# VH-VL binders against q9umr5, part 235

Target 1, 268 residues: q9umr5
Amino acid sequence: SYKPVIVVHGLFDSSYSFRHLLEYINETHPGTVVTVLDLFDGRESLRPLWEQVQGFREAVVPIMAKAPQGVHLICYSQGGLVCRALLSVMDDHNVDSFISLSSPQMGQYGDTDYLKWLFPTSMRSNLYRICYSPWGQEFSICNYWHDPHHDDLYLNASSFLALINGERDHPNATVWRKNFLRVGHLVLIGGPDDGVITPWQSSFFGFYDANETVLEMEEQLVYLRDSFGLKTLLARGAIVRCPMAGISHTAWHSNRTLYETCIEPWLS

## First folded at step 8 (VH-VL)

Design qg26 (framework fv_nofazinlimab)
Fold by ESMFold2-Fast, scan of step 8:
Formats: structure tokens, C-alpha cells, sequence
Structure qg26 (fold): chain C 268 residues (1-268), chain A 123 residues (1-123), chain B 112 residues (1-112)
């Protein structure tokens, strides 16, 4: 018997996008109960991430309660940030593998077509003016906007990512760290041909410094301070890195090679 | 400085398989992309795929998917490219080339190249 | 797939004269990080390719300063200010912005 799998989608997405992933899981692990959460679909994916965390939390509680042996999370793109927060705010989660599919774990700083659809005259250099306002923080995409040239604004204005990463202090930080550390495996997946997540190394907790040089996880203050447990997880052998070039942003959940290499081994 | 040394020329029959080796020496192997590129006689360059030995992750140009397999042995610092179901149009020089370190993003960086392996497919 | 088109395909040049090679892509090569992943390679007769230029205009280590790259978006140029005998060979542009990575057809530079 296999542990149940819970899937959390990304920006402007829905459960329908995971039909190929479900086929792959059924082929390799027949009988697995897979629940793709169809909350905050389409335009509702723009709602503040803390609101999404609350809604997804309510949906995952009964699933976890039915699975005393544990569950796996597969969280795509923006959904990976929702799952980061779920693992921190839930005092009693029983997640074994948290599989993060190309999620901007240290934030996003890139010129993408999605941003131009939402903000037609925007450039990555100018988006901080909108995102770091109180109004901008009411939109999910701004909750993980991380402009490396305005890091002070990011640290002060981010209502979600700076808090969940422990980059700004929060009363619950110690409890969130203990909760997150209960995860069995943190499986990080991403690659240079994604085309949306920028820098793509954000999926591996790498990010830009002020000169736009990408520094790896082990050079980040969040890692060095062990703010939510990354250094502890790495020391336990619980962090898995699975980089793959040749996968575009919308293909992480529908590429057989990616599934067999990076996801399948972690579905017990 | 790293060097890439490839196995010798091969003559194969249609329908068979060929496995070309690429041995790295004088530098770090595991953290880099090892890419494979081919060149038919008198023609241009065509990208086949790559491997990152440290993670065992490989991906292929869709044109060759199902026929090409790229593997690596970290203990011997050797990468392999195997091409199956050979056809006459697979006659080409096959090159291995080192890309960037995986974190630096560029399988196609290809700053160091092997000498090439001629694979001839004939009756 | 992104199509890379080079012109001219054959470039006879007199020693000491300048040479210019054009490369056009079927779509913009600017990535979401603001960089343009266009590369130039040289292949001398009977040898493996050698990288000359990376990210449009950056000269690789050991490449003479008479080689220069320029361009933006979809239009790129490789220039040799004064051609020397050792420059004979085929020059390829390559894009790395989109998978699968693709090369131009090649431009054969020859004396006369």
C-alpha cells in the first residue's frame, strides 16, 4: 500500500493540469489515493497566500487524519509556497515527502508574460512600486516578489515570504520551525529552462544578491541562521536536489522523464 | 584543466546500437553538465542531450527521445551516450562537451570538447 | 523549435580585411532573467568546435580581441576586424534560451 498523495496547484491553474501526473502515479504506484485540491483555481489563485494557506489547511486536515502512516505533498510553482506555510502552521502534519515542483522558494524577480498580462507596463525593475504597497500585498504574486535591489522594502512589506522564510521576525517562528522539521524529505525540483521562475535557482533556495549574482542555499542567511530548519534538514540527509534542464514551466507535472527521475522515487 | 577523451571510431549495421564513452581528466566531473552534440559529414551541429553526473539527471532532444540514453559513472569520471535502432542518417561525428556547473544554468556552455567519435552506419 | 538563420553561408575574404556574419532567430532570445543566451562557435577544419563568444558580446578566454559579438532580440552579428589565416573555418551561432538548443546552419569563412 502506498501513502496518499495531495497535490497543490500553481498560479492561474486548476486540478485539470495534473491529469498526466495522475496517470504516471497510477502506472507506477497502482492503488495510490491521489487528491488534487481544486481550491483557489484560476483567477482565485491571485488571493493572498495566507488566505490560500487557510483554505488548503482545512482541506488537508481530514486527508492526513485518515492516513496514520503519513502522506506525500506534490506542490507546483506558487503551490510550493502554500505547502511551505502548511508544514509550518500545522502542529500535527504527518508529511513524509514534500515534493516541490519548480517553486520560487526564495521569491521571484523576472520579466514574464504573466506579469505583463497583469501589469502591462511593468518591468521587473519597476514592479516593487506596486508589490510592496499594502494594496499589492493583497495579491499572491506580490507575496513572493523579491526585488534584490530593494531588499529593505521586501523585508518590511512582504506579508508572506519574508515571514515564512524567517527573514523578518514573527512571534510564531520557533513553532513554525519545529513543525516544518517534522517533514521526512524535502525534494527540490527545478531547472534553467523553466522560463518563468526567475532566478530558477529560487526552486533550490538560491537567490540574487544586490549585484544579481545568484548565491546558492548554503550562502543564504536563512540557511546560515537555520531560520526554519534548512541547515538541520540538510544535515539529516533530508534534502534532495533534482535539477533538470529542458523542462518549461508548464511541463513539470506532465513530463515522464522528470516524473521517473525526480518524483517517482519519493512516493513510497 | 579538464580534458575529455572519447572512445574510438565505430562501424555499425542498421538496427544495431552504439555506445560512445567520454572520459574526463584533470578536473571536476560530477557537478558539470556533460552534453552530447553530433555532426553529420559536411553538415551542421545538432544537440542530443546531457547528463549531470552528481544527480543522475539526464534529458534529451525530443527528436532522439526513446533511442538515446546518456549515463555516467562517477567513480571513473566517464559519461556514455548510447544510440539504438541505428539508421544510415545517424552516420556522424559524436562529440561530448562540458557545460557549466549545474547551478550556473548552461548545458550548452560547452567550453571543453572531446575530440569526437566517428560512427558510421552502413550495410 | 527556434530556428537560427545565418548569412552569408559562404564568406570569402581577403587577409587583413574585416568579416561580418549575421545570425537571426525566429523569436526573441531574451530570457526572463534579462540575459540573452546567444553563443558563437568556431570550427577549424578537422577539429572540434571552440566557443568564441557567450551571451551575445562576451569574448571567451584566449579569444583574440579582433573578434566581437553584438546584437539584441532576434538579430546578432559576429565581426572579425582583421581576418588572419588561422580564422579559416565554419562559424556557428547557437541559442540556449529555449529547449531544444539549436544552431545556425554555419558560415564557412575562407581566404579569397
Amino acid sequence: as target 1 above (268 residues)
Amino acid sequence: QVQLVQSGAEVKKPGSSVKVSCKASGGTFSNYYISWVRQAPGQGLEYLGYIIPEYGTANYNEKFKGRVTITADKSTSTAYMELSSLRSEDTAVYYCARGSKWFDSTPYYMDVWGQGTMVTVSS
Amino acid sequence: DVVMTQSPLSLPVTLGQPASISCRSSQSLVRSDGNTYLYWFQQRPGQSPRRLIYKVSNRDSGVPDRFSGSGSGTDFTLKISRVEAEDVGVYYCMQGTYWPYTFGQGTKLEIK
Scores: ipSAE 0.785, ipTM 0.892, lowest interface PAE 1.0, mean pLDDT 92

Design qg27 (framework fv_nofazinlimab)
Fold by ESMFold2-Fast, scan of step 8:
Structure qg27 (fold): chain C 268 residues (1-268), chain A 123 residues (1-123), chain B 112 residues (1-112)
Amino acid sequence: as target 1 above (268 residues)
Amino acid sequence: QVQLVQSGAEVKKPGSSVKVSCKASGGTFSNYYISWVRQAPGQGLEYLGYIIPEYGTANYNEKFKGRVTITADKSTSTAYMELSSLRSEDTAVYYCARGSKWFDSTPYYMDVWGQGTMVTVSS
Amino acid sequence: DVVMTQSPLSLPVTLGQPASISCRSSQSLVRSDGNTYLYWFQQRPGQSPRRLIYKVSNRDSGVPDRFSGSGSGTDFTLKISRVEAEDVGVYYCMQGTYWPLTFGQGTKLEIK
């Protein structure tokens, strides 16, 4: 039978967003047990990411324990960062495919409607003053805010992303790397028409340099130093890149072409 | 650097399918968007879709979904556009064009174009 | 889909005189990265389209200085400072900010 699938939603989102994804899975892999986690929904998605990781961890433990053959994760947007941390902090996860669905894996630096709603008078150039404060780190979006013009502040103040990416040292880094490397496949999905994730290449571990030129994963210090295992996974053939233009941020989980091309092949 | 050479003109009956080829030479192929655009006689340009050969990822303008399929063969540096259930309204010159590398900020940056393939649909 | 509207659709011009083509989009073409993905193409009779301008105002290599692009948000202009005989053809604006990419109707530039 098919391995169970666990779905983790994104910012200002809930399990309801995945009804089309569940239909697609049922059509192509009938009998698959799909659990969409109803935690940190809506505005609760703004809570600190480490708090969310703890809550999601408690929810996934019994699911993984009941599936000795393994499970798949589908993690959307901000949820992809939650899943990154889950795979690192869990000493006993049995995840086969980790499908990262348009997630800002190297961080976010862009002017979006979400930022204007939360900080109406702030532009991306000014948000570092709020996000890299202790108060700002209480908001999930600030936990992965990555201002390329203030990289020193990002490295010192980020309580989540800089640590998970191994960009700043942490006592648990070696264990986190070992745990993450147990994943069978890292499936990276994203595209230029997303409109929210900025740069969109963050979904593929690419990111801005100080001149706002986007450098690919293989040029990142995180990759070159193999801080949490990207270079090892790529050498193992375990990283899958599935870029697709023509998909807006809220459509990744409801586009049939995307599902058939990028998700369906990894749900064995 | 890259040149795109398309297959020759086709005359098709309504209800049939046509498959146009686009062969790249003189440069890199796999990591670029290969787009397809059509132009009915005396009319403007209309976007059909694209493929990124390296990943086999393709997407289509909603207007043509279900009728258009874009594929690529990396070993021959050739992209294909197949359009099914042909109607007289599908009579047009079909162009392939190379866009940006998939990793660049905009995939619609079509800077190298094929010569075009005339497809005529008539009874 | 984003609608691109060009004016005029027919542009008769005297050799050596300037020409100007307007392009308006149904919504702002600024992407979340701050860039505006507006392009201009030229199609000479019987030929494939050729890109002249990318990201509003940047000329492609080999495009003469007499061509210039400008604009922001929803309103864009292509200018030819002095029209040459070889400029005869149809000019199209194209937006690449939103899927699917869409073109204006085209402006036919003719010599009087």
Scores: ipSAE 0.790, ipTM 0.890, lowest interface PAE 0.9, mean pLDDT 91

Design qg28 (framework fv_nofazinlimab)
Fold by ESMFold2-Fast, scan of step 8:
Structure qg28 (fold): chain C 268 residues (1-268), chain A 123 residues (1-123), chain B 112 residues (1-112)
Amino acid sequence: as target 1 above (268 residues)
Amino acid sequence: QVQLVQSGAEVKKPGSSVKVSCKASGGTFSNYYISWVRQAPGQGLEYLGYIIPEYGTANYNEKFKGRVTITADKSTSTAYMELSSLRSEDTAVYYCARGSKWFDSTPYYMDVWGQGTMVTVSS
Amino acid sequence: DVVMTQSPLSLPVTLGQPASISCRSSQSLVRSDGNTYLYWFQQRPGQSPRRLIYKVSNRDSGVPDRFSGSGSGTDFTLKISRVEAEDVGVYYCMQGTYWPRTFGQGTKLEIK
């Protein structure tokens, strides 16, 4: 029997977006119990990420408890950051495969339509003034805004991403690292044609330096310091990288070739 | 210095398949994009798709999806492009080209090209 | 798909004179990362293409400084300051911002 699959959606999203993903899973792994969580849908996806983590935690506890063999997580876009925090705050999770589907794991620094909707006159160069305020941190998108030109402000003001990445100290960091390391596989998916996640390598724990040159995961201080376990996971053979070009941000959960190549092999 | 060396010219009948090889020599290839591009006689360049040999991940131009398959064998540093259901319109020189490493900021640099393989489809 | 349009398609030039090739994209090539993925390739008769320019204006190693690229958004130009005999061939622009990667139709540079 196949392990249950829990799906966590992204920004301005809902369970409906995963219709095709559920169809693919049913075709290749018939009988799999798939739960797409209907929490923080649409505009509610803008609520602070720690609030979302609390709500999703309450929803996943009974599912995990009923599946002693373990579960898989498929977490899309912003949802991948929710799942990052879930794996860290839950001292009893039994997640085998954590499949991160084009999620800004090191943050976002891009001029996208989502930002224009919220802040019509802003440019990515000026958004730090809003996002790194207490008011800005009440919006999920600002919780993972990572301006490489104002790294000091990011480290001081980010209430979510800097903490879960271990870039800023937190009393729970050691426990969060221990919990995260229990994951069986970290499957990272993303690609250069996403068009929203900027830099796209953020989905693979790469990110801009101060000159906007992308440094890959192995060159990040987070990795080098092993702040939440990436170096340990990679050494264990538990990190899977599955980059694919030709897929736009809203198509990751509805592309059959991507599913067969990057997701299907990890749904035991 | 890296070179891409392709297999020799092929003559195929309509409805058959052709498989062209591209072998990397003088350097590493597993973490690079290996792209395939074709050029019909007297015409321009047309992108077919790519593979990242390290992971076996390939993607195709929608125009050829279902007919083209790109694979790689890391042990021999060789990439392959197979095109099925051949038509006379598929007569072209097929090129492989190495792009940037998959984790570099810009994919598909296509800085190193194979010599090309002429595929002729005729009855 | 993004359409890349080159002009002129045929470019007869006198040796030692400058040459200019235009390339227009059907939509902006600026990616969300702020970079513009526009490339220029040269194909000499009977040879494989050779990359000349990457990301609008950066010359590849070994490319003479008489070649230069410029442009932004949807409008791009390849300039040769002094055409030499070895410059004969077809020049292609290519966009790498969108999938699938698409080429211009090519500009044939000939010595008159």
Scores: ipSAE 0.209, ipTM 0.725, lowest interface PAE 4.9, mean pLDDT 90

Design qg29 (framework fv_nofazinlimab)
Fold by ESMFold2-Fast, scan of step 8:
Structure qg29 (fold): chain C 268 residues (1-268), chain A 123 residues (1-123), chain B 112 residues (1-112)
Amino acid sequence: as target 1 above (268 residues)
Amino acid sequence: QVQLVQSGAEVKKPGSSVKVSCKASGGTFSSYYISWVRQAPGQGLEYLGYIIPEYGTANYNEKFKGRVTITADKSTSTAYMELSSLRSEDTAVYYCARGSKWFDSTPYYMDVWGQGTMVTVSS
Amino acid sequence: DVVMTQSPLSLPVTLGQPASISCRSSQSLVRSDGNTYLYWFQQRPGQSPRRLIYKVSNRDSGVPDRFSGSGSGTDFTLKISRVEAEDVGVYYCMQGTYWPPTFGQGTKLEIK
């Protein structure tokens, strides 16, 4: 039988968005128990990410407890950051495949319709003034705003991403690293036609330097210091990269070609 | 200096399939997009799809989904484009072209092109 | 799919005179990263396409400086300041901002 699958949605999203994904899983792995977590939907997805992590943690504990053979996580967009934190804070998770669907793992730095909705007069160049304030850190999107021109402010003010990436020290860092390293496979999915995640390479732990040149995961201090285990996972053969062009941000969970190529192989 | 060398011209019957090869030499292969574009006689250019050899990931223009398959053999630095259920309208020159590295901002860069392979579909 | 419309489709020019080709897209080609992925290709008779311009206005290595690209949003132009005999061929614009990449119909440049 197949391991259960837990799905975590993204910004301004809900369980309905995964209708096609559920159909694909049922076709290729009939009998799989799939739970799409119906928490922090729509506007509530703007709540601070640590609040979301607590809520999703409470929901996943009983699912994992029922599945001694392990579970798979499919985490879309912002949801991929929630899942990163879940794997670090849970001393007893039994996740086999963590499938990250176009998630800004190193942060976001780009103008997008979602950002314009929340902050209509903002540009990516000036959003740091809002996001790196205490008020701004009450919004999920600011928890992973990573302005490469104000990296010192990001390191000091980020209440979420800088901590889970080990870019700023935290008392629990050693335990978080140990917990994260229990994951069987880290499957990274993303692509250049996403149109929302900027830089799109953030989905593969790449990010802008101060000149807006995108540097790959292996050049990041987070990787070089092995802050939460990326270097160890890569050496173990546990990191899977599955880039695909031609997929827009809202289509990662509803594209059959993407599913067959990047997701289906990891749902044992 | 990178060169893409394609297989020779093919004449095929309607309903059959054709598989065109594209061999890279003089540069890197596996980390780049290898795209396929066709041009019917006297017509413009039409994009079929691509592959990233390193990951085996491929995607296709919806117009050709179900009929086109793009694969790669990293050991020989060769990409293949297979088109099935051939019709006379598939008569065209088929080109392979190298895009950017998969990690760069644009897959559709197409800076190096193969010489083209004429595929004629006739009874 | 994004529609790319070129004008003129036939461009007879006198040697040494300037030539200009227009390309219009059905929607803005600006990506979320602020870049515009508009390309120009040249196809000489019997040859494969050759890229001349990338990201609207950047000339490829080895492309003569008589070729220039300009434009923004939905309207783009390729200019040849002084047409030479070797410039005969078909010119295509291409957008790479949206999947799938799409080409204009092509502009055939002929010497009068």
Scores: ipSAE 0.794, ipTM 0.895, lowest interface PAE 0.9, mean pLDDT 92

Design qg3 (framework fv_nofazinlimab)
Fold by ESMFold2-Fast, scan of step 8:
Structure qg3 (fold): chain C 268 residues (1-268), chain A 123 residues (1-123), chain B 112 residues (1-112)
Amino acid sequence: as target 1 above (268 residues)
Amino acid sequence: QVQLVQSGAEVKKPGSSVKVSCKASGGTFSNYYISWVRQAPGQGLEYLGYIYPEYGTANYNEKFKGRVTITADKSTSTAYMELSSLRSEDTAVYYCARGSKWFDSTPYYMDVWGQGTMVTVSS
Amino acid sequence: DVVMTQSPLSLPVTLGQPASISCRSSQSLVRSDGNTYLYWFQQRPGQSPRRLIYKVSNRDSGVPDRFSGSGSGTDFTLKISRVEAEDVGVYYCMQGTYWPPTFGQGTKLEIK
């Protein structure tokens, strides 16, 4: 009688990475139907995020339709941004717990081996030249690149994150906010030892100001304006923060202590 | 201002368990990580784990997983470190230390330390 | 785990003379946010450790300016410009960049 769980993977990832997570769920909630979506795997995870949202939307609709008690989402890394958009664009989602595993909710501004693999001469200080071009916005990682020193370029050029966060106006903003607010719980997980998500506080809607001082969610304009419903959710008691030190980026979905502390309580 | 006061020395037999307390005064307890570090006689420092009382999150050094449990009681501003299946090699001074707030950084900041608790394990 | 190696392990110094302690890490301590989480602690005989330096070069409040930290990447140094009697004790470096945090073996500073 447990609600079904839908899992959305991250950048350069696939359903295979979640074997341990499935074992944990089966041990604590036997009989739970878990669907790990095997879409946009590996290099296909570089496709524009709006394209991924459309594909994942088509996959989740029949699962949600067959679960009148609701479903839970577990969304890892980049997958958390896909799930953010799903909750906004779907007029009829029945998501209870949206569990975000170390996702760059306010964007990414850090040097990683992933960036150097794609753009060998790039540094975080100069990646804005590539990402904020029309060509760059055809890559998922550029869709959430958020350079705090070029915030005007981010606001104008970001085809995904700036829109879904309500940082730039969109005709559907009011409907997206209404849809997002239907979620039962927004469970935010992340930590200082992640090593990839930079700043790690992005997983909790914190982010750099122009001086690279990290400001928490409650200090962000998107929160203060309640652009997509964060302030309303927090007031409702629907936002759960579960920070854990000692977890690296690739371990959020395979650490038993993390699962028992931050995930298990929200699977009803 | 903030002070950490630990419980008194313990003498334990092999195979038993010990529970050391660490009481915070003079500041906010719940918003800070509390770490535990030990030091065997004449040896260096070794990290055991931490607890963040506000969210109830704790994690442990792999070397001690299964034997160490760190808990907190927010109402008394007290953290506890329990170590089970004691061996003579566990003889050490055990320290609690305050880390940073969750948003600012890690439990490893350790700016304020308790006075230490000697735990002696002997037959 | 990251290995922290200190040298020298024993440091006899004449009062008023400078002292220098080296600390090397088995891998770079620069975190993805650009910060380096390298700390220095002092432990006087019979006392708890006391943090002197955080993030390589920042002195804690109440720490005399004769103490200074420097370094980058894998190589770090703690310097005492003029050693005083109360400086006797064991000095430890610690990395906080990677879980679990790890300490050097300690350097025992003694007056000659």
Scores: ipSAE 0.724, ipTM 0.860, lowest interface PAE 1.3, mean pLDDT 91

Design qg30 (framework fv_nofazinlimab)
Fold by ESMFold2-Fast, scan of step 8:
Structure qg30 (fold): chain C 268 residues (1-268), chain A 123 residues (1-123), chain B 112 residues (1-112)
Amino acid sequence: as target 1 above (268 residues)
Amino acid sequence: QVQLVQSGAEVKKPGSSVKVSCKASGGTFSDYYISWVRQAPGQGLEYLGYIIPEYGTANYNEKFKGRVTITADKSTSTAYMELSSLRSEDTAVYYCARGSKWFDSTPYYMDVWGQGTMVTVSS
Amino acid sequence: DVVMTQSPLSLPVTLGQPASISCRSSQSLVRSDGNTYLYWFQQRPGQSPRRLIYKVSNRDSGVPDRFSGSGSGTDFTLKISRVEAEDVGVYYCMQGTYWPPTFGQGTKLEIK
């Protein structure tokens, strides 16, 4: 029998978005128990990420307890950051494959339709004024806003991403790293036609330097310092990269070619 | 410095399949997108799809999904484009073209092109 | 799919004179990263396409400085300041901002 799959959605999203993903899993791995978590749906997805982590943690505990052989996580967009934190704060998780679907793992710095929807007069160049305030940090999107031109503000103000990435010190960092390293496989999925995640390479732990040149994971201080275990996981052969062009942000969970290529092989 | 060399012209019957090769020489192969584009005689350019050899990831223009398969063999630095269920309107010159490194940009960068392979479908 | 429209489709020019080709996209080609992924290709008779311009205005190495690209949003132009005999061929614009990438119909440049 196949290990259970837990699905965590993204910003302004709900379980309904995953109906095609569930069909694909049922076709290729019949009998798989798939739980799409109906927490922090729609506007509730704007709540602070640490609040979401606590709620999702409570929901996944009984699922993991019922599956001593292990579970898989499929975490979409913002949900990938929730799952990053879950793997760090849970000292008893039994996750085999953590499948990150186009998630801004190093943060977001883009002038997108989502940004215009939330902050109509804001551009990526001035959003730091809102996000790096105490008020702004009460919104999930600001918890992973990473302005490469104001890195000092990001490091001081980010209450979530800078901490889980080990970019700023935290008393729990050693325990979080130990917990994260228990994951069997870190499957990173993303691509240049996403249109929302910016830079799209953030899904592969790449990010802008101060000149807006995108540097890959292996050039990041987070990786070089092995702050939460990326270097160790890569050395272990546990990091899988599955880039795919031609997929827009809202299509990662409903594209058959993507599923067969990047997701299906990791669902034991 | 990189060059893309394609296999020779082919004449095929309707309903058959054709598989065109594209071999890279000089420079790196596995980390780059390899795109496929076709051109019917006297017509414009049409994008078919791409592959990233390092990961085996490929995607296709919806117009050709179900009929086109793009693969790669890293050991020989060769990409392949297979088109099935051939019709007379598939008569075209098929080109491979190198995109950027997968991390840097998109398959559409297309800075180096193969010489082209004429595929003629007789009916 | 994004529609790319070129004008003129036929461009007869006298040697040494300037030539200009327009390209219009059905929607803005600016990405969330601030870049505009518009390309210009040249195809000489019997040859493979050759990229001349990438990201609107950047000239490829080996491309003569008489070729220049400009534009923004939905309207783009390729200019040749002095047409030479070797410039005969078909010129295509291409957008790479949205999947699938799409080409204009092509502009056939001929010496009159």
Scores: ipSAE 0.738, ipTM 0.885, lowest interface PAE 1.4, mean pLDDT 92

